# Ledger of designs, part 37: VHH binders against Protein DOG1-like 4 (DOGL4)

Target 1, 232 residues: Protein DOG1-like 4 (DOGL4), of Arabidopsis thaliana (Mouse-ear cress) (q84jc2)
Amino acid sequence: MSKMRNLVEEKFLEFYESWVIQLELYLHQLLIAHNNNTMSETELRHLISKLTTHHKAYYTAKWAAIREDVLAFFGSVWLNPLENACSWLTGWKPSMVFRMVDRLRKSRVVLVEAQVKKLEELRVKTKFDEQKIEREMERYQVAMADRKMVELARLGCHVGGESVMVVEAAVRGLSMGLEKMVKAADCVRLKTLKGILDILTPPQCVEFLAAAATFQVQLRRWGNRRHYVTHS

## First folded at step 6 (VHH)

Design u41 (from q46 with T106W; framework vhh_6qgx_2)
Fold by ESMFold2-Fast, scan of step 6:
Structure u41 (fold): chain B 232 residues (1-232), chain A 124 residues (1-124)
Amino acid sequence: as target 1 above (232 residues)
Amino acid sequence: QVQLVESGGGLVQAGGSLRLSCAASGRTFSSYAMAWFRRAPGKEREFVAAISWSGGSTFYTDSVKGRFTISRDHAKNTVSLQMNSLRPEDTAVYYCAAGSEFYLPWSADEYDYWGQGTRVTVSA
């Protein structure tokens, strides 16, 4: 049977659908700006600000939702199977954004040596932060397995109100641990995004954001188009 | 438009040393990440070492860590691989690679330009 949705899942599904529609509208504006050399620096900075605010709105909504139900973000109902398969700790892998920066280097927009150096320094720092989160996730999974084994053993020995309280405390602890880990990963994502935008010029920021938004929108479209296609 | 030319390969006894060099030409080379890969007879290409464009980050496969050192010289547009304590299992054709990608330096798919290769033979 179809997966039952709770209120957090229903509310975030509605939010996410609206958020993606707005991202597509911003992508259209980014592509026009990238192809049109008549836009002023002030106009480009305003567009970049709109995208930055849009991404911050996503994380504000996400963090409110994971406080209520973090497990909703592992195998999310608002993401198609392809989007879920490509997720790392409930979102994009931070170091993956440097692939969008590499696309920028292959375009007609040339990065100066000082920018390339700063981007490489940021890439190294991002991978370090990412690996630190991966080690925390591994420790969490090991601790979760040990806790489950102890709880299973205890449930075999005790029944009634005390067992219910122990199980509820354990589930709450697991959820709090996942919430902190997801927020840590999201902080690395935001720091990486901000770091790149701080290094790039406004025209380069527009090209980078267009590349990132294009990938996100196309991944969703590819997954949605194949949702009803059976393997031949 | 980037051309890579390797040199320094040859025959060496186990426990010996060799220094491989890769000379690069092209307008955008100074912004490229550089790597060394190798292919042993009858095996697939494997990662050996990589260096960022700035030289600030280096990466090595576990089997060469502590024995091989990758370095670059921006003034000469060269990347070098100093190979110490060589083993018979290091016998392979060594390829220099350059790429504009900043991520996954151990993946061959990240590198757009490849040299012709230089042969290293380590005898028992």
Scores: ipSAE 0.000, ipTM 0.111, lowest interface PAE 17.0, mean pLDDT 80

Design u42 (from q46 with T106L; framework vhh_6qgx_2)
Fold by ESMFold2-Fast, scan of step 6:
Structure u42 (fold): chain B 232 residues (1-232), chain A 124 residues (1-124)
Amino acid sequence: as target 1 above (232 residues)
Amino acid sequence: QVQLVESGGGLVQAGGSLRLSCAASGRTFSSYAMAWFRRAPGKEREFVAAISWSGGSTFYTDSVKGRFTISRDHAKNTVSLQMNSLRPEDTAVYYCAAGSEFYLPLSADEYDYWGQGTRVTVSA
């Protein structure tokens, strides 16, 4: 168990560190594109495609890892304490990304009325899907305290026989429930990101992705600095 | 098992119209971007038109903009290319493609599934 968890954690830690380094390189390209008014629509679309492919790679790796050990993603060793404190079901909270979208309304690249309407419809849909998952999370917590689960927990002290098999089955059920919930949350994240990018123009997509990546990179840097802060 | 099958190709005179259709079987592509590419005699495969997973965003190569229209029908699992004001330079084998990328891909290497192609010949 411990050895299995360690291998999943080590492999994903290695993946995540490389993934973040590449994100920072893409952020640099996004900032250059945002400041350079000479890039063609085709060039901007290729850059946006690189970012979306990069995010897809993250979820592909994550879903492979959670099939092995979903608990590794709660209080992850590859995230600092600030990143972990800001997590909602092992990742960013979908509705919060619209704060990055709201910054576009105050930029020089103005959103047209049709885009504002579509973004508001997407925001409402995202909030609805997010609340559905929060209700599932509440049901999961209530099920953990269910009479049957309490009885099974007491049987955890019994070493042999039928009781051991029943407890093991229950523990597997709990892990599968968490995996399903994490995947549902990730699906809302991907649908939200996909929806925003579909509504925005390529220059607006670059600005949005730059804002999102900047926030993610800065949050990591702020949290890492906590370990080096000297008391004055 | 998963297949994209093009239809609607043929011979037309310059200034004429053709409608190409692509039918998907074995799965639905409702979450996929769909595109048309073409290969002219003696040339590489080039991008023609794409439509996003939602149908809300489309992109066309400059040479066909205003003449070609891409559309999709999620219920029928089809994508279509309406080609108007055809020119001899439009002569090519036209390929339907589906890509899992959630931003509208423009490069052939970003598309996962491909049809066998349908030939379009435009006479002078």
Scores: ipSAE 0.322, ipTM 0.691, lowest interface PAE 3.7, mean pLDDT 85

Design u43 (from q46 with T106I; framework vhh_6qgx_2)
Fold by ESMFold2-Fast, scan of step 6:
Structure u43 (fold): chain B 232 residues (1-232), chain A 124 residues (1-124)
Amino acid sequence: as target 1 above (232 residues)
Amino acid sequence: QVQLVESGGGLVQAGGSLRLSCAASGRTFSSYAMAWFRRAPGKEREFVAAISWSGGSTFYTDSVKGRFTISRDHAKNTVSLQMNSLRPEDTAVYYCAAGSEFYLPISADEYDYWGQGTRVTVSA
């Protein structure tokens, strides 16, 4: 398990570092597009498609990795402490992206009434799905503390092949529960992202994606420099 | 296995209308973007129109804007293309495509599943 966990961590660290570098390159393109009115709708749609494909690649890699070792995503070695502190079930909290959407109201490309209504409906649905997962995680943590922890503690006192097999089965059960919850959270993230992009115009999508990518990149840079803990 | 089957093609005079339909079998495609592409004689496949997974977003190539309308029916697992004010230049084999990308794909290489095509001939 430990050896398998280290290999998964190393491979995903390498993937994630490359993925973030490419995100920064796409962010640069989004900012150019946002600041200039020279791009056609077709060009904007191609750029948005590059970003959505990039996010899809992240979830494809993540789901492959959690199949092998979901625990690698709780306290991830490829994230700095600030990024880890801001994580909700191994990623961004779905409802938080509506804060980025609210910034579009202050933009030159303002949301129309129909878009505002659809976004509010999506926000409510997203919050509902989010709360369902939070309740499941709470139940998991209670079960972990009661039944599974007691079971593991009891079995730790035995010696031999039978005790090893029973402990391995219990650990697999715990990991499967976490994998299910992480995938459920990621499905809410993807549905929320899909929904927002479906409601927004291409210029608004560019602005939204630029805001989201800027926040992600900036959070990583803040955590890496640790401005909040150093003397100035 | 997803299978897409086009129907509704035929011969029509310039200024006429046709409605193309695409039926999916083997899966529901409610999470897929759907599109129409066409290939004119001696030319490469070109984008015509796309509709998002929810049906809330559509995109059209400039030459068909205002003349063609793409729509989808989730209950019937179908996507349709209403073609009005047809021109001889619209003569082509029309292909239905489904893509798993969650923004509206425009490039043919972003679509995972393709139909066999239905022929549209517009006479002068």
Scores: ipSAE 0.358, ipTM 0.713, lowest interface PAE 3.4, mean pLDDT 84

Design u44 (from q46 with T106E; framework vhh_6qgx_2)
Fold by ESMFold2-Fast, scan of step 6:
Structure u44 (fold): chain B 232 residues (1-232), chain A 124 residues (1-124)
Amino acid sequence: as target 1 above (232 residues)
Amino acid sequence: QVQLVESGGGLVQAGGSLRLSCAASGRTFSSYAMAWFRRAPGKEREFVAAISWSGGSTFYTDSVKGRFTISRDHAKNTVSLQMNSLRPEDTAVYYCAAGSEFYLPESADEYDYWGQGTRVTVSA
């Protein structure tokens, strides 16, 4: 039952592999900056800008790909099973990054009261936006099981003319609904990332981005090792 | 079709304020995200600010953050941009745009409907 990759999967696999390699290179630069203290504020802002541009490039490529085949992002072939298991609407759950911020506070990141207050306000707003998307997804899943959709599925078992066109139109509508929800989730991700970076100082931004990139890279490595062990 | 009409542009001195308004007509706009873009003479169109359909999320380009405030009034089908502490660099034609709630707000490609623009001139 080896799955043949479709065009969207092939193109995004090529993109994602290159994107992860570049992320690891940026992670190395972030770790050097974090440990070095010789970089100016301007140099740190430049490095932070490279990372934010890199993440925006991911979402630009992703949105182009989901326009062609959104289902490729549910159970993605470019992700290992552990990465797929940890996904919320085809990516990281936005509220999870505040746990990364909390870990940074335990290390050596000193946050002033004003920053703590703004981060808590952002966390609450992020959870609210996340729950709105979850409610929309629940409504979508209920609609998939609606009597009308069940009847369209039954109609799809009968090959011929006008009935085929009606089923195809319904399937396109479902895909558009998923595209909108995935984009909504990605917008919350980007807004959450930008919000955190706007609150933190440049050295704190570097530490946060290093922690986030480390977690992403490490999760991929853990999943790849388990895959090897499972197939051995 | 959604039609967008901007108003409130004009001439103002540096440090002054202007309030731009965008009125939507045609089909219901309450389900759309709204944005402001600007184009200075001889330059590319650039993102300024965006607001979600609910008004719960706002986005700003770094050069206007803290100076400009985007807001919307669902009852009046309007979106507004309050521009404070204006600079000569803010001189441009300002465009109202409407598009999907689910987008990268800085990308003009995400917006399906555009107004004709309103001119803002900030003197030194």
Scores: ipSAE 0.000, ipTM 0.135, lowest interface PAE 16.6, mean pLDDT 80

Design u46 (from q46 with S107Y; framework vhh_6qgx_2)
Fold by ESMFold2-Fast, scan of step 6:
Structure u46 (fold): chain B 232 residues (1-232), chain A 124 residues (1-124)
Amino acid sequence: as target 1 above (232 residues)
Amino acid sequence: QVQLVESGGGLVQAGGSLRLSCAASGRTFSSYAMAWFRRAPGKEREFVAAISWSGGSTFYTDSVKGRFTISRDHAKNTVSLQMNSLRPEDTAVYYCAAGSEFYLPTYADEYDYWGQGTRVTVSA
């Protein structure tokens, strides 16, 4: 059976494609700043602020969309299959960004001991928050199988119109629970991003944001290329 | 209602010191970056200093580095600017600002909330 796009999916797809194009433009500016070495600290801070505002705009749009249809974010139509396969609760896995931070420790823009300590403390806190959400998600999925699914299966065998309305109400309840978990995951993402940027110097922030944006852009390109290559 | 209220401005002689305070009300700004901007007569608004949401990062304009210190008190929901070795060129109306940005913004347009300003006059 065909999957039709609803208004939330259509609107967010349009938003996301524009958002990614702007991310690529900011990535270009970050790479110029990283390689040029002539920008003042004020200019670097302004560029970092543009990137962080761009990420903030993403979460503003996302939370508006999930309020209407959180299920659109599980197996999103605006993401290719590779991006969807690499997703953790509708977005990037928070602890994964510390792998990008590890590159800074091996570069000439070296981290001082105080920064290394603060980043390690943040990494541990982030992994703790992440695992807490994963346990909550597991409990939610188990509850679906043990209680909610039994109730839905029971209701699904009842007379037509009334059973349809009851199932619809149950699906709404499920969606509200998922919305809360997605927002909790996004809050961990935002806290992690804010924490890293607060610890790093402006040149280190530029390098970090460039690495993160490069990964996002390349993942999308790799997935899109595979889509075209599989056409017979 | 969300308000930022500055205090501590006044008249001081060159070489003197002043401490400006900004009190926030109507909401917590613990997740916000806080900054001080100033506007001298006949000049545009200028960035002075900023402090991150955690208090772990600070940034100063070149003309005040080593003379001014920005700090925040999360318990009191206040931001302070300690101004030492004041010069006649520091004469301006000083504004407190709060921004929900993830980083320390330096452009006025990046700040969401503003105080009414407190006047600082440094006599030659």
Scores: ipSAE 0.378, ipTM 0.728, lowest interface PAE 3.3, mean pLDDT 84

Design u47 (from q46 with S107W; framework vhh_6qgx_2)
Fold by ESMFold2-Fast, scan of step 6:
Structure u47 (fold): chain B 232 residues (1-232), chain A 124 residues (1-124)
Amino acid sequence: as target 1 above (232 residues)
Amino acid sequence: QVQLVESGGGLVQAGGSLRLSCAASGRTFSSYAMAWFRRAPGKEREFVAAISWSGGSTFYTDSVKGRFTISRDHAKNTVSLQMNSLRPEDTAVYYCAAGSEFYLPTWADEYDYWGQGTRVTVSA
């Protein structure tokens, strides 16, 4: 039994593999910078900018891909099962990054009270935006169970004449709704990331980005090294 | 407070050229991405072009790529859109927008500041 992959899935898989390799190279640079006390603020800001640009490139490619096939991002073929299990609406859950920020309170460069206040304000705003999107996802799932959708599904099962076209139109409408929701979630991710980087000093930004990239890379490695014969 | 004022709109024949300008007042825009969006009557607002805060990156929607050029003058605090080889389909009200450098250029909801718009009419 083989599984057919569409062109969007194949293209994004190739993109994502290259993107992750570059992320690992940037992580190496972040870890060197974090362990070295000799880098200037200008050098640190340049490195932070490379990471920011790299993440923006991901969302640019993702948004182009979801316009073609948003469903490819729900249970993505370029992610292993562990990465997929840890996903929240096709990506990382924004509020979880504040757990990485909490690490900075115990770092060599301690957060000042003004930063702590701004981070807590951002955390509250992020959780609010997150909950708003979760309510929208719940409405979407409820709409799938509406009587009209159930009727269209029954018509599709009997496949005849114009009923196929009506079902396909309804599915396209639902996909457009998912696209809007995924973009909304990605906007919360980008706003949260930018907000954190705007509050932190360059050394703290490097430490934060290193922690985030380390988690992403390690999660992928843990999932890829899973051997099914050792798991019942 | 930030205010954006568009200028340069007007009537032009197909194949002609027009240059739109957006003047910013109030806060400095040195850290802001700038964009142009347009809206034809009865249609949704669509992305046209964007330029990063540094001016080092430009973005265009496919239908205008190669025909339109976005540019930035930090000294004058302005962004311009040079529109060449205009088509009747380019007829719309054009809006200048400013947003954080981290916002995705094509997403209207991520821009915090908007101008009132300038009308462009392209005749066949």
Scores: ipSAE 0.000, ipTM 0.147, lowest interface PAE 15.2, mean pLDDT 80

Design u49 (from q46 with S107T; framework vhh_6qgx_2)
Fold by ESMFold2-Fast, scan of step 6:
Structure u49 (fold): chain B 232 residues (1-232), chain A 124 residues (1-124)
Amino acid sequence: as target 1 above (232 residues)
Amino acid sequence: QVQLVESGGGLVQAGGSLRLSCAASGRTFSSYAMAWFRRAPGKEREFVAAISWSGGSTFYTDSVKGRFTISRDHAKNTVSLQMNSLRPEDTAVYYCAAGSEFYLPTTADEYDYWGQGTRVTVSA
């Protein structure tokens, strides 16, 4: 890579590449489990637990990184342009996961009425939490256009210690606001994932997680194929 | 921070019933998975039953399926284990546990908080 990167971007790139490799290994295990009806409930629960721990590890690493540089997660260098284009507040849009659940129902997976009702209740709650975050993002955009912010931006055009300090304080405040919004979005993601897995049976959880991982892996592969490396 | 206190243990004859209760204190009780484990004399802690943070999902070890029922009361911050058709093999100290994992844990090392235990003795 020829572009200058900061330390946070370099560290998270290394983490993310290894995290995706492990996700592909777990996907392979999920597909084997889905096709093998001889696995016990205990074995399926153990596999699901490994996947959920893997997702929690991602958010632990992400939250450590955004404390240092939240802007690294907007237009991330470890994501290809297609992955970046599909991002909502630095990750997957929580409500979209219910489209994947609907696809499971149309396959060989049978959801009972009680599960359908609980999933609909979770979908409504997820959309409500999502809209709250979208309103906060709108307020953030309005604050950026506020007269006080415009005045601070004008001061930043001048070279001087006093102006530099004022601009740095403003930028730090904005970064803290973005960090709070990203963490709120991630909490909705984790809460949504936790809720879905709580409603589904272990075989249904395996199929859901396999569908989610397949989509994530395929999106990365499709985006990466946009760049042609010339081989002899 | 969660503190757990068990109650309801005692002596019962085979075929009888007992209800164990676990009272939880702490702000995040509703976010935790809750479980019951037991330890018979000379043996390791064994998983018995678990209930998810919402109460919507439960899991039981094969030896207690159909005999034991785990439930939780969000208003009282309690988790209960209704034990029916008790057998001498069910004799153990029963422990309440709380875990922060978001998929229902079944191993002791996945649980962060533990009660002191309540003794259950089932006579032949």
Scores: ipSAE 0.323, ipTM 0.682, lowest interface PAE 3.5, mean pLDDT 84

Design u5 (from q46 with A33T; framework vhh_6qgx_2)
Fold by ESMFold2-Fast, scan of step 6:
Structure u5 (fold): chain B 232 residues (1-232), chain A 124 residues (1-124)
Amino acid sequence: as target 1 above (232 residues)
Amino acid sequence: QVQLVESGGGLVQAGGSLRLSCAASGRTFSSYTMAWFRRAPGKEREFVAAISWSGGSTFYTDSVKGRFTISRDHAKNTVSLQMNSLRPEDTAVYYCAAGSEFYLPTSADEYDYWGQGTRVTVSA
């Protein structure tokens, strides 16, 4: 129902705006920690834990929302057009996060050989998991065209109350399929983030998380400016 | 749902060694960060050691660093704590904990599942 769709969108918009404000506050703390080499390992681990808990809260809220209306996440109203253009299955593309990792190498943050090897193994595994999901999405689109769309088109040619229940069942099936794929993509995102943090030292984790949060915040600001007219 | 069962506790003399084991049952053990906490009489639960879901990262409290070693066996669904050069102040009930966190948390509130504990007594 359209009313339920609007309620899900309104609730997640409110959640997301609050979540982004808190992300910016954490980014500020990450940048201070990165520029201040006097923080203890325990203090750095506490800050990293706050960020990872914050990301887990996002996926908890997202999975609750997609159970109600997964289509709200395809063309999300809480994201600007630039953010939507950069999305892969309703979120960031996991393999692209390794671009942030590559900057750690080039900025002369000392990554030991064992870390470099583990990061490369994780990159390969992440790309493999992405390709698996992309093939599943292709199969879903083919199945939609050959089975559900033909069935829906056939029912659209008939008049009668019985067709309403069949159409609703078909639409629910399509939504459940999308929900499974979105959750699979989110699991790859979480495994990739978890894997990177497991390989990096606490100072390297802080730098990585700062880079990722900076990119997310800047992408949002640049996209918002596209629709905002200023005289300066 | 995950159930954790500790074993290996007992009485040992100062300077001795003891190996604690934690056996996990349930469907999701391989995705969890595992940790050992301890509680001495009249004190709160204290962090001892943690090992990441992959086994690639470990973290220890300063008082046990170099003496204790945490490890995990994914095939057996077990986490072990090898305790060497034991001291009377290591006397406590040791608890195995499992959490779904991305990072190695040191706070007890970040762990979802707990064992019943195994007692370690180190005599002077």
Scores: ipSAE 0.252, ipTM 0.632, lowest interface PAE 4.4, mean pLDDT 84

Design u50 (from q46 with S107H; framework vhh_6qgx_2)
Fold by ESMFold2-Fast, scan of step 6:
Structure u50 (fold): chain B 232 residues (1-232), chain A 124 residues (1-124)
Amino acid sequence: as target 1 above (232 residues)
Amino acid sequence: QVQLVESGGGLVQAGGSLRLSCAASGRTFSSYAMAWFRRAPGKEREFVAAISWSGGSTFYTDSVKGRFTISRDHAKNTVSLQMNSLRPEDTAVYYCAAGSEFYLPTHADEYDYWGQGTRVTVSA
């Protein structure tokens, strides 16, 4: 008998709070590196590696958690209301990171023509992949509602342990499908992040990662500055 | 699920060329980024070259840029490293590596599968 839901939420809340604290520490290092013209390529790559490992750790923990309780990620207790309002399929919207790329400074670190072309190709592909996931999610939500309603209505005619077992099987099937959808969305996020880092030079990667981390940290701080909790 | 088998190593004179090949088994080869790393006697494993899962990006360590070319053949599930203008300092055991969903192609920790290595010796 596995333990679920409350324990998954509590465990991920504890993980996420520590993860964000470490992200803020890495952000300070990225900002120092961004302003330091003497840092070697090896040193920059090491810092970029620390950040990518940190993000990889997030998805490793997330995928373990969604295998146990994917619904914990729809209305996450470790996110404030503003963070939840800005979520797209349990995380950041992949195409939005290109706004961070657009913020790269032209006067200091100029994107060459080849990089601009590759980033444009990646942007188009990312938007296409997003739309594909959105269509799949819409179809899945309709199928989940119809399947759940039909199965629950049918089992409402039966009483006892056999009805409970079939309901559990149906709920497990729905959750498994939702887990696959969330993982598909996360794969688009990881492909987009990887693609951008593959195209950019180490100094440009530092600028990009600093911009992305700044946005994430500031969004959390803005949401946490609310003086009132809305009952909804 | 993925096995990597390297070939093409050997002894060559300085200024010569060698082509290393890495054959991958498994249906998911097309979703993996591929890389070559090398280890010289008494030294740590170092990055040489990488190619993204899409084949759209290639990366090289500065000491081999312009001399080595990494390529992949999707139909044959192979990755190749064409090594030209070889130098004695290129002497090492060369390893093929495969990784999925990595961010930095130069980082050994991002690769989940490794070949056994093939020896390259460049004489003076």
Scores: ipSAE 0.000, ipTM 0.122, lowest interface PAE 15.4, mean pLDDT 79

Design u51 (from q46 with P105A; framework vhh_6qgx_2)
Fold by ESMFold2-Fast, scan of step 6:
Structure u51 (fold): chain B 232 residues (1-232), chain A 124 residues (1-124)
Amino acid sequence: as target 1 above (232 residues)
Amino acid sequence: QVQLVESGGGLVQAGGSLRLSCAASGRTFSSYAMAWFRRAPGKEREFVAAISWSGGSTFYTDSVKGRFTISRDHAKNTVSLQMNSLRPEDTAVYYCAAGSEFYLATSADEYDYWGQGTRVTVSA
């Protein structure tokens, strides 16, 4: 129900809490690898693979949950208010990760010219895909309001199962549309992440992933600091 | 679902060359990182080479660096392994693998789909 957490929300809350704990453990390993330079290329690739597999597990769980209840991902109960306020279509905004990449240009491990060109091409493509989804979502929100108004207008007679059936069918259609948009946004996220990791060297990947994980953990920490009680 | 079929194996003399091919069927081949693994007689399955989903990055095990070249053709849905300067130690069954991973993996556990293998024998 809308006034109670459903099983999808409860299951994903449990999953997400465990997922964040494991992300913090991986972040610790990334920071050690970055600071100590103690790992071979093979060892660095293994660590990067652990992080990417961890992110893949998130999207596998998310897409299973979205098939059941996409609305659970809008104003998620497993995120604090600051995390929810910073969300773009139920997750991170794809173009934001290039801010993390920009830090690598001012790092001791300098990006070569070929990498800079490929990253700029990826940035432009990512922003294009992002804007396309934003326009589609805007159109959806306008259409959603129009459909809801039509439903309300047709409810002139409050008696009968027909009005209930019509509302349920409309809500199902709206949910299916949102599911498609969220999956499209997630595909842009995954494509952007894959593209960046493909361009960067293993030490640069470690630095990038450490920066991204640090930002995610800090955002959660700052949001929680303003709320002593986060009730599950 | 992805199915992988290897070809190009055979008998070759030391110093010779072979080109292995892996044909992928099914959808979304372009989304997968691809790799070659081998199993030598009496040994465990080991990593040989990998190529990213885009073809932009490759990784090789030290024993084949400079001798083997992995490449992909997304239009034909194929991955190839060009093997030059072959040694008796390269004798093995070679397996093509596809993973849905974002990054190049060196562990067999990180690959979701596997071919049946193609035998390569290098005589002294």
Scores: ipSAE 0.400, ipTM 0.716, lowest interface PAE 2.7, mean pLDDT 84

